# Designs tried in a protein design chat: VHH binders against q96fz2. Part 7

Target 1, 269 residues: q96fz2; the task's number for its first letter is 2
Amino acid sequence: CGRTSCHLPRDVLTRACAYQDRRGQQRLPEWRDPDKYCPSYNKSPQSNSPVLLSRLHFEKDADSSERIIAPMRWGLVPSWFKESDPSKLQFNTTNCRSDTVMEKRSFKVPLGKGRRCVVLADGFYEWQRCQGTNQRQPYFIYFPQIKTEKSGSIGAADSPENWEKVWDNWRLLTMAGIFDCWEPPEGGDVLYSYTIITVDSCKGLSDIHHRMPAILDGEEAVSKWLDFGEVSTQEALKLIHPTENITFHAVSSVVNNSRNNTPECLAPV
Below, E stands for the ipSAE of ESMFold2; O stands for the ipSAE of OpenDDE; V2 stands for 0.75 times the mean of E and O plus 0.25 times the DockQ between their complexes.

## First folded at step 25 (VHH; framework vhh_ozoralizumab_d1)

Design t25 (at its last look DockQ between E and O 0.04; V2 from the best seeds 0.00; counts 0 for: pae E 14.0 > 2, placed apart)
Fold by ESMFold2, look of step 25:
Structure t25 (fold): chain B 269 residues (1-269), chain A 122 residues (1-122)
Amino acid sequence: as target 1 above (269 residues)
Amino acid sequence: EVQLVESGGGLVQPGGSLRLSCAASGFRFSDYWMYWVRQAPGKGLEWVSEIDDSGGSTNYEDSVKGRFTISRDNAKNTLYLQMNSLRPEDTAVYYCAKDYWDTGDWYDFDYRGQGTLVTVSS
């Protein structure tokens, strides 16, 4: 997973993240650094995207079931990194394989500190290799969306008002992530950055790509992944597995250029 | 239609130099980061170098640092790779790319041309 869409305006995104705390109360996550949120239909590594994490990471004695939402850099920069420029990191931290997460220091260390997050997106893109050509077919991959009389679909939006209705009730993709906090050696703000955990693809996606993000399907999975105060690393890792509860459609090659930020990136072809 | 046309490859002795060019058309070249990638015989693509849209920031794969220089001329829609102190292991087909996508296990690049062959042999 190396490309996502996360295009909702901040207020719409926040409402889509409504949750229940451990007492059963409906809440919205509290933002950190909201001005770093840069919505786009076409997010790539090194960009900022919003993640959910436990309030306990910021406040001693906080209720660990309460959620913070914050933009973080995609591509985990380990806390031990010594260079002044994160672009000098010589290995890919965009994703973290679930089968080796406890073997890689870049991921094991922050995971042991309970630095689990939920990476938010409208959905993600993957490119299918075509036999006999160097051509790739991109797909947009996302949770199945429930139609009601008050909602539409991506292909049915023929006006700005109808487009807004599609996304007002959109179920955001919730991917399991690990984050770390890096203090630049020359000073400045602490850099928060994340990696997306990957697993073998489910049968439904196996013709597109052999890997998929670890998707947290449902509020219980999301709550357990985030709650490092009550859920151990060993127990949390049981949540990391492929899911068949996913859908997709082919999209045009417009998305190939990561600088294209337009609804056409995710439109069905 | 997006086109990328590589040129400047050839046969050269170890320690020699070549300058590769990539002529771009069909898109706004000055809006894009550009990349050089290469494919040695029987191997997959590997990233060589990148340059930002203005030419102000460059990065290189470790084995070519100090020997290769990426540059661009946005007025001519052309990307360059100056290759000095060439070694036999630099033998490959070289491609330019106008973007990439991250598959999680490796980077894939958006290359369109036939590439230009560089052979470093005594």
Scores: ipSAE 0.000, ipTM 0.189, lowest interface PAE 14.0, mean pLDDT 85
Fold by OpenDDE, look of step 25:
Structure t25 (fold): chain B 269 residues (1-269), chain A 122 residues (1-122)
Amino acid sequence: as target 1 above (269 residues)
Amino acid sequence: EVQLVESGGGLVQPGGSLRLSCAASGFRFSDYWMYWVRQAPGKGLEWVSEIDDSGGSTNYEDSVKGRFTISRDNAKNTLYLQMNSLRPEDTAVYYCAKDYWDTGDWYDFDYRGQGTLVTVSS
């Protein structure tokens, strides 16, 4: 996964992240650094995207089932990194393969510290490799959405009004991530950054791409992944597997350019 | 730990030749496609060449076709790039990479080396 969409307004995004804590109380996640949230139809590595994480990461003795929402840098910068420029990393931290997560220090260490997060997106993009051509067809991949009588397929939103309705009730994609905190050697603010855990693709996506994000499907999965206070690493890792509960459609090549930030990026062709 | 160490870069005159090497360790080298990528000053990372796991299939960027040759020695865990007829526009840091994907505006790789600088100048 190298491209996502996360374009919802902050308030809409927050509402879409409503949850129940361990006590069954309905809550909205509290924002940390809301000003760093930059909505976009075309999010690329090194950009900031919103993630969910346990409040316990910030507050001692907090209820670990409570959630914080925070923009973090996509591309994990490990805490031990001593260079001043994260771009000097010699390995890609955009994704973490589930099969080697425990073999890589950059991921194992923060994971062991309970630094699990849920990466939020409208969906993610993947490019299908066409045999014999250098051309790749991009797809937008997301959770199936509830068809409201009025809300046709993303493709049927012929009117701005219909489009708004679709997004007001959009089920966000929830991807399993690992985050770390990095202190720049030269000083400055602590950098929070994340990697998306990837798995082998489900059968439905296998023709598009062989790998997919580890999707946490449902409130229970999301809660368990986030709750590092009560859920061990071993238990959490059981949640990491392919899911067939996804849908996708082909999109235009507009998304190929990371500078393009328009609804056309995820519109069906 | 996966390691890729490039070597063989240097200063060369236009029309000259260089041979780059990449020493790989920490993974089953013979099971992976390998790539050469380069980054010119002020430009993004660009794909140069790829070779399949067995060395039976190779591809090249159009600008280097006929001039560059990618090869590998799986017994030595080494990737090579023979560069002939070098041009000033070939000036770049060259990286050996494991698992490369270029979308045209975004690139992905599993690992890459520190790179070796190739400067083509009169």
Scores: ipSAE 0.018, ipTM 0.388, lowest interface PAE 6.1, mean pLDDT 88
ESMFold2 (binder alone), look of step 25: mean pLDDT 81; pTM 0.825

## First folded at step 26 (VHH; framework vhh_ozoralizumab_d1)

Design t26 (at its last look DockQ between E and O 0.33; V2 from the best seeds 0.00; counts 0 for: pae E 6.1 > 2)
Fold by OpenDDE, look of step 26:
Structure t26 (fold): chain B 269 residues (1-269), chain A 122 residues (1-122)
Amino acid sequence: as target 1 above (269 residues)
Amino acid sequence: EVQLVESGGGLVQPGGSLRLSCAASGFRFSDYWMYWVRQAPGKGLEWVSEIDSSGGSTNYEDSVKGRFTISRDNAKNTLYLQMNSLRPEDTAVYYCAKDYWDTGDYFDFDYRGQGTLVTVSS
């Protein structure tokens, strides 16, 4: 996964992340560094995207089932990294393969510390290679959305008003991530950064791409992944597998340029 | 476990030639497109060449067209890069990569080797 969409306004995004804590109380995640949130139809590595993480990471003795929402840098910078420039990392940390997560120090160490997060997105993009051509067809991949009587498929939004309604009730894609905290050698603010765990693609996506993000489907999966206080690494890793509960449609080549940040990026062609 | 091990790098004079090899293991090599990428000193990674699973289709970066040739031996699980007419600007660490994708503004890959250094200098 090298491109996502996360364009919802902050308030809408927050509401979409409503959850129940372990006591059954309905809650909204509290924001950390909300000013770093930059909505975009076209998010690329090294940009900031919002993730969910346990409050226990920030507050001692906090209820580990409570959630914080925070923009973090896409591309994990390990805490042990001693260079002043994260771009000097030789290893690709945009993604973490599930089969080697425990073999890579960059991912194993933070995971062992319970630094699990849920990466939020409208969906993600993948490019299908066309046989015989150098052309690639991009696809937008997301959770199936509940068909409201008025709002057909994302493509059926005939009016701006209908489009807004679709996004007001959009089910966000929840991807399993690992984050780390990096202190720059020269001082400054602690950098929070994340990687997306990837797995073999489900059958439905296999023709598009052979790998996909590990998607946490449902509140239980999301809660268990986040709750590092109660759920062990071993148990959490059981949640990491392909899911067939996704849908996709072809989009235009507009998304190919990361500078393009318009609804056309994810519109069906 | 996926492994890619590059070899064949070294010091060469301008106009010289090198042949890089990449030994692949831990996956069905013959089922995948394979790639060469490189990183010059002080620069980012760049795509160099790609080859389809059968070896029937190849593509090259414009700067290396006519000089470099990518090939593969599926029976040996090995990827090759023949580099001719080398230039100082070809100086870089060369990596073998699996599952490379490029959108035009950024690139990513599933796995790459440790790389082999190619230095072109008089």
Scores: ipSAE 0.022, ipTM 0.384, lowest interface PAE 5.3, mean pLDDT 88
Fold by ESMFold2, look of step 26:
Structure t26 (fold): chain B 269 residues (1-269), chain A 122 residues (1-122)
Amino acid sequence: as target 1 above (269 residues)
Amino acid sequence: EVQLVESGGGLVQPGGSLRLSCAASGFRFSDYWMYWVRQAPGKGLEWVSEIDSSGGSTNYEDSVKGRFTISRDNAKNTLYLQMNSLRPEDTAVYYCAKDYWDTGDYFDFDYRGQGTLVTVSS
């Protein structure tokens, strides 16, 4: 997984993240660093994207079922990194394979500290390579969406107001992530950064790519992954598996260039 | 600890051939797709070819198709790239990669070796 869409305005995104806490109370996540949120149809590694994490990471004695939403850098920067520039990391932290997560210090250590997050996106992109060719077909991959009277289809929107209605009720893709906190050696704000856990692709996606992000399907899975106060690392890792509850459509090559930030990136072809 | 060690590079005339090898250790080689990528002087990383875990499916970048052949020997934990009909534009440092992502406008990977330099010139 190396490209996502996360384009919703902050207020729409926040409403899409409504949840129930441990006591059953309906809540919205509280933002940290909202000015770092950069919505785009075309997010790439090293950019910031919103993630959910437990309030307990920020407040001693907080209810671990309460959620914070914060932009974090895609590409985990380990807390022990000594250089002043995170782009100087010489190993890939964009993704973390589930089968080796406990073997790599960059991921094992923060995971052992309960640094679990849910990475939010409209969906993700993947490029299919055809048998015996170098041609690549990009796909936009996302949760199945409920079609309603107002609109439930990306391809059905014929005006700006109908486009807004498609996204107002969009079910965000929720991917399992690990984060870490890096203190720059020259000082400045702590950098929060994440990796997306990957698994073998489900049967429905295997013709597109052999790996997929670990998707947390439903509020129980999301709650358990986030709640490091009540759910151990060992129990949380049982949530990490492929899902067949996914849909996709082909998109044009506009998305190939990460500088293209337009609705055409995810439009069906 | 994953280790990938490329070898077989060198100076060759246009039209010549080279065979690159990549010795792999520190992971279960037979479980992974493997890749060759290259970086020409002053340019970014370019995907060259890929091979599935069993060796049954291969893909190539358009400019090398028909000239390069990727293969693997899972018993020896070794990846190969046979390069025929070499051209000056094939000059690059060649890397093997264990895990590789297509991000649309560039490729990235989990681990690579030190690379092996291929120079094609008179």
Scores: ipSAE 0.034, ipTM 0.478, lowest interface PAE 6.1, mean pLDDT 87
ESMFold2 (binder alone), look of step 26: mean pLDDT 81; pTM 0.827

## First folded at step 27 (VHH; framework vhh_ozoralizumab_d1)

Design t27 (at its last look DockQ between E and O 0.35; V2 from the best seeds 0.00; counts 0 for: pae E 9.8 > 2)
Fold by ESMFold2, look of step 27:
Structure t27 (fold): chain B 269 residues (1-269), chain A 122 residues (1-122)
Amino acid sequence: as target 1 above (269 residues)
Amino acid sequence: EVQLVESGGGLVQPGGSLRLSCAASGFRFSDYWMYWVRQAPGKGLEWVSEIDSSGGSTNYEDSVKGRFTISRDNAKNTLYLQMNSLRPEDTAVYYCAKDYWNTGDYYDFDYRGQGTLVTVSS
């Protein structure tokens, strides 16, 4: 909901995003603004994180099944925003509820322009509320990872050889997002920013929190969400639902402070 | 359309009491946890209290435990905060909230009202 890990070096992240275009050709996404990528175990709203989007957003007549990867600001800034400072936005755009997306101008407008993106992360964090106390138990939540003979455990990634066993083959979490493009009134580069669509939690996560990000599970879902040239808004919204294909483990309170950027943030306790 | 309307704020002396109300509409109130949060002048939002959908489970920030009582009336779609033994440090705009996200050192909400001001001074 409001915290993710996205810590892979750019080249490792790019390889994890290998995909097939509509012709079945294997490809890697092409980077825009790669210098804005700021890997961290502990990403919070207003930070930049990489998203996938269709090449057609950038190039007239491009194949809409081809993917661009670009860092965008978490917390959608609507194209109609008139102030010079995005932090002055009067409402929170970190998340977008799926059941009201067509009722909220901030999300309806960019969605109608086909501004759909896939938000990438190693996984996300969620805090479980505990009865009778203010204590909250953080969890790291991610796709189940398929073990190979070379795979390792997440907690053993301290050394170079163990890091490769865990992270070189990591299946990135792929969340449905909406983005918008805002032109600062004082000039400068267009600001790309995104929101994460949320749904009711699946049964497996309901004891942790009642909402979860809308997860796009598999290449078909990812391709359809991204391809605004071939997939209408109405068809794309059918992809937005909870999934049970998710796993999690408890983590220490180190992640609570958003300034902490260490592997301990996601290490099992 | 989800709406939350807070009322009942005002000026009270230290040690006084105040009861806040929040009228909710546009959603099935009885399905959701509800929250009170506050924002002191020049500061960020602070979580104050929460109550489960049935009213059976409540939690409070440490500084308000024993002084504040959250309650709800699901038949009237109304959330309450009874505030006793008020201190100057309780001065804030109080909001009721729905569907919150807890990120450790930061609380965020899908929906909150416009707030009601509580001022505690002599």
Scores: ipSAE 0.010, ipTM 0.378, lowest interface PAE 9.8, mean pLDDT 86
Fold by OpenDDE, look of step 27:
Structure t27 (fold): chain B 269 residues (1-269), chain A 122 residues (1-122)
Amino acid sequence: as target 1 above (269 residues)
Amino acid sequence: EVQLVESGGGLVQPGGSLRLSCAASGFRFSDYWMYWVRQAPGKGLEWVSEIDSSGGSTNYEDSVKGRFTISRDNAKNTLYLQMNSLRPEDTAVYYCAKDYWNTGDYYDFDYRGQGTLVTVSS
C-alpha cells in the first residue's frame, strides 16, 4: 500500500470513529495534535494520516479500550534510529510484511511494546499492471458501503448534496498498523510514525495486486488490535490476514500524481 | 541479513563515464529484480533503471536512456550501472535497491544500500 485517501473533515472523521469502550459506553476518540490532520484524497508515504491508538499509550492507568486519534507520519521511524534523517533508513518502513514482522527489529520492537494502531482511510489505491504495456490502471479499494435508497454507487452521486451524504456515512477503512516514537538526535519534537501491515491479497484483489493492507474488519477486530493492555501480541497477530470484504473501482490516472488532491482521485471512470 | 553495498562513485567531468557496482548478499540475488535509484541534492528519490532477475529485460528513466546501462552478474551477486555521457544533472547519491515498486509517483523498495556519490562537475 503506497497511497490512501483520507479526506473527511475532522468532525466527520471523528464521528465515523465512534466506538464503544469495554463498558459499553459510546465514545468518540479524543484527538492528539488535531492541527496535524490534513485531509486529502491522495495520501502518500511520509505524509501524516490519522490513526487510532489506545489511550493507555498516553496515560498511565487509563482504560486501554479507550481510543485516541492522532495524525502520524506514514513510514515508521524506529525509536532506536540514531541518524538525524529518517530518509537514511535502508529498508522499507511504509509497509510491514506480516510474515516477517517478528524478524525485523524496526517492527518487532515497537510491536513488543504494544504500539499497535489502526490506520484510517477512506480507502487505498493500487495499480494494476497491464499486460504488455508499461501502463498501470489505478483502483480505489475500500469497504463496501451501505447503499442508501438515494445513494447509488459512489459514482452515482450526481449531486453535491448526495455526495456529502455518502461521505457523512462513509465506513472508513481500518488497517492494522504499528507505530513508534522517535526522538531526533538533535532534539526537537518526538516523531510519531507508523507502518501498515501488509498481507497477501485476497482472491478478489489478486488480479490487481498481490499484496494488500491487513484490514481489521469490524469493531471487535479494531478493539482487539488496539487494546495492547489486554490482548497479547500473539493474539493480536491472529487478526492479521487477508479479507474478501472489500470492493473496488477503477479510477483515473489523476491519482498517479501525489500532488493531486481532488475528488477525481477516487471517482470511478 | 540483506546487504547491498554500492561502489564506483566519484567525481567526474561532464561527458565522462563511471561504472557503479552493487554487491548483494543475504538473499537469492538471482530471484529478484534489481534497481538503481538516485537522490540528487534537495530532490526526492527517483528511479533510474531496473533489470529483471535473468538480466533479459531492462528499463530506464527517460533522462538516462541511451547513456546508462544496467546489467547484472548473478554468479557474482553483483549489479552494475554503466554511466556514460554524464551530465551535471546526474549528480546524486546512487542506490542499489531490491524489490522496487512504483505506486504512481512514489517508489517503494524493500531494501537499498548506503549509496555511492556521483558528482558530475567541470
Scores: ipSAE 0.020, ipTM 0.455, lowest interface PAE 5.2, mean pLDDT 88
ESMFold2 (binder alone), look of step 27: mean pLDDT 85; pTM 0.862

## First folded at step 28 (VHH; framework vhh_ozoralizumab_d1)

Design t28 (at its last look DockQ between E and O 0.41; V2 from the best seeds 0.00; counts 0 for: pae O 5.0 > 2)
Fold by OpenDDE, look of step 28:
Structure t28 (fold): chain B 269 residues (1-269), chain A 122 residues (1-122)
Amino acid sequence: as target 1 above (269 residues)
Amino acid sequence: EVQLVESGGGLVQPGGSLRLSCAASGFRFSDYWMYWVRQAPGKGLEWVSEIDSSGGSTDYEDSVKGRFTISRDNAKNTLYLQMNSLRPEDTAVYYCAKDYWDTGDYYDFDYRGQGTLVTVSS
């Protein structure tokens, strides 16, 4: 996964992240550093994206079922990294393969500390290889959305009003992530950064790409992944597997350029 | 631990040839697609070539088609890039990479080596 969409306004995004804590109370996640949130139809690594994480990471003795929402840098910078430039890493930390998560220190260490997060997105993009050409067809991949009687396919939202309604009730893609905290050698603010855990693609996506993000499907999966106080690493890792509960459609090549930030990026062609 | 070690870079005149090698270890080399990518001074990482696990399928960036040849020896866990008719614009650090894909604007890979510098200059 090298490209996502996360374009919802902050308030809409927050509402979409409504949850029940372990006591059964309905809650909205509290924001940390809300000003760092930058909505975009075209999010690339090294940009900031919102993630969910347990409040226990920030507050001692907090209820670990409570959630915080925070923009973090995409591309995990390990806490032990001593160079000033993350680009000096010899391995890509945009993604973490599920099968080698425990083999790589950069991921194993923060995971062992309970630094699990849920990466939020409208969906993610993947490019299908076309045989014989350097051209790749991009696809937007997301959770199936509830068809409201009037709301045709994302493509059928003929009116701005209908489009707004679709996004107001949009089910966000919830991807399993690991984050870390890095203190720059030269001083400054602590950098929070994340990697997306990847797995082999489900059958439905296999023709598009052989890998997919580990999607946490449902509130229980999300809650267990976040709750590092009550859920062990071993138990959490059981949640990491391919899911067939996704849909996708072909999009235009507009998304190929990360500078393009328009609805056309995720519009069906 | 996955290791990729590139070699074979150097200074060459325009029209010259170089052969790069990448020694792979720490993983089952024969099971993976392998890639060459390069980074020119002041530019981003660029995909150059790819080869499937068996070596039966190859592809190249348009600018290097007909000039570069990617190959592999799975018995030796080694990836090769034969570069012919080199041009000044080919000047870059060349990296061997595992599990690369290009989004057109961004790249992703599992692992890459330290790279080997290729300088094409008169």
Scores: ipSAE 0.023, ipTM 0.436, lowest interface PAE 5.0, mean pLDDT 88
Fold by ESMFold2, look of step 28:
Structure t28 (fold): chain B 269 residues (1-269), chain A 122 residues (1-122)
Amino acid sequence: as target 1 above (269 residues)
Amino acid sequence: EVQLVESGGGLVQPGGSLRLSCAASGFRFSDYWMYWVRQAPGKGLEWVSEIDSSGGSTDYEDSVKGRFTISRDNAKNTLYLQMNSLRPEDTAVYYCAKDYWDTGDYYDFDYRGQGTLVTVSS
């Protein structure tokens, strides 16, 4: 996974993240650094994207089932990194393979500290290599979306509220991630950064690519992954597996250039 | 830990041949597709060739088709690249690689070795 879309305005994104805490209370996640959120149809490594994490990471004695949402850098910078410039990291941390996560210090150490996060996106892009050619077919991949109950008759799509509400009910893709906190050796703000855990692709995606992000399908999975106060690393890792509950469509090559931030990036072709 | 160790590079004249080897350890080699990639001076990483887990399916970058042959020996956990009819443009550090991913702007791999230098000049 090397490209995502996360384009919703902050207030729409926040409402899409509504959840219930351990006591059954309906909540929205509290933002950290909301001004660093940069919505785009075309997010690439080294950019910031919103992730969910437990409030317990920020507040001693907080309810670990309560959620914070914060933009973090895609491409985990380990807390032990000694150079002053994160671009000097000599290994790629955009993705973390699930089958070796406990063998890599860059991922094992923050995971042992409970630094689990949920990476949010509209969906992700993957390029299918076409045998016998240099051409690549990009696809936009996302959760199946619930169809509106009042549809199909004339007039229902003519109001601005109907058009704008299509994304108000979008089910965000929720990917399992690991984050770390790096203190630059020469000072400055602590850098929060994440990696996306990957697994073997499901049957439905195997013709597109052999790997996929580890998707947390449903609120129970999301809650268990985030709650490092109550769910051990060993229990949490049982949540990491492929899912068939995924859909996709072909998109135009506009998405190939990471500078293109337009709805055409995810439009069906 | 996953280890990939390339060898067999060197200096050759145009039209010459070299055979690269990659010794693999730390994973079940026979379960995975394997790749050769290269980095020419001043350029980014380029995909050269791939081979499926059994060795039955191969593919090549257009500029090396008919000149390079990828192969594997699963009993020895070794990947090979036979390079014939070498050209100055083939000068690069060659890497054995495992598990690619695509960012739209470039390809990368979860694992690759230290590399072996191939220089083609008179």
Scores: ipSAE 0.173, ipTM 0.538, lowest interface PAE 4.5, mean pLDDT 87
ESMFold2 (binder alone), look of step 28: mean pLDDT 85; pTM 0.855

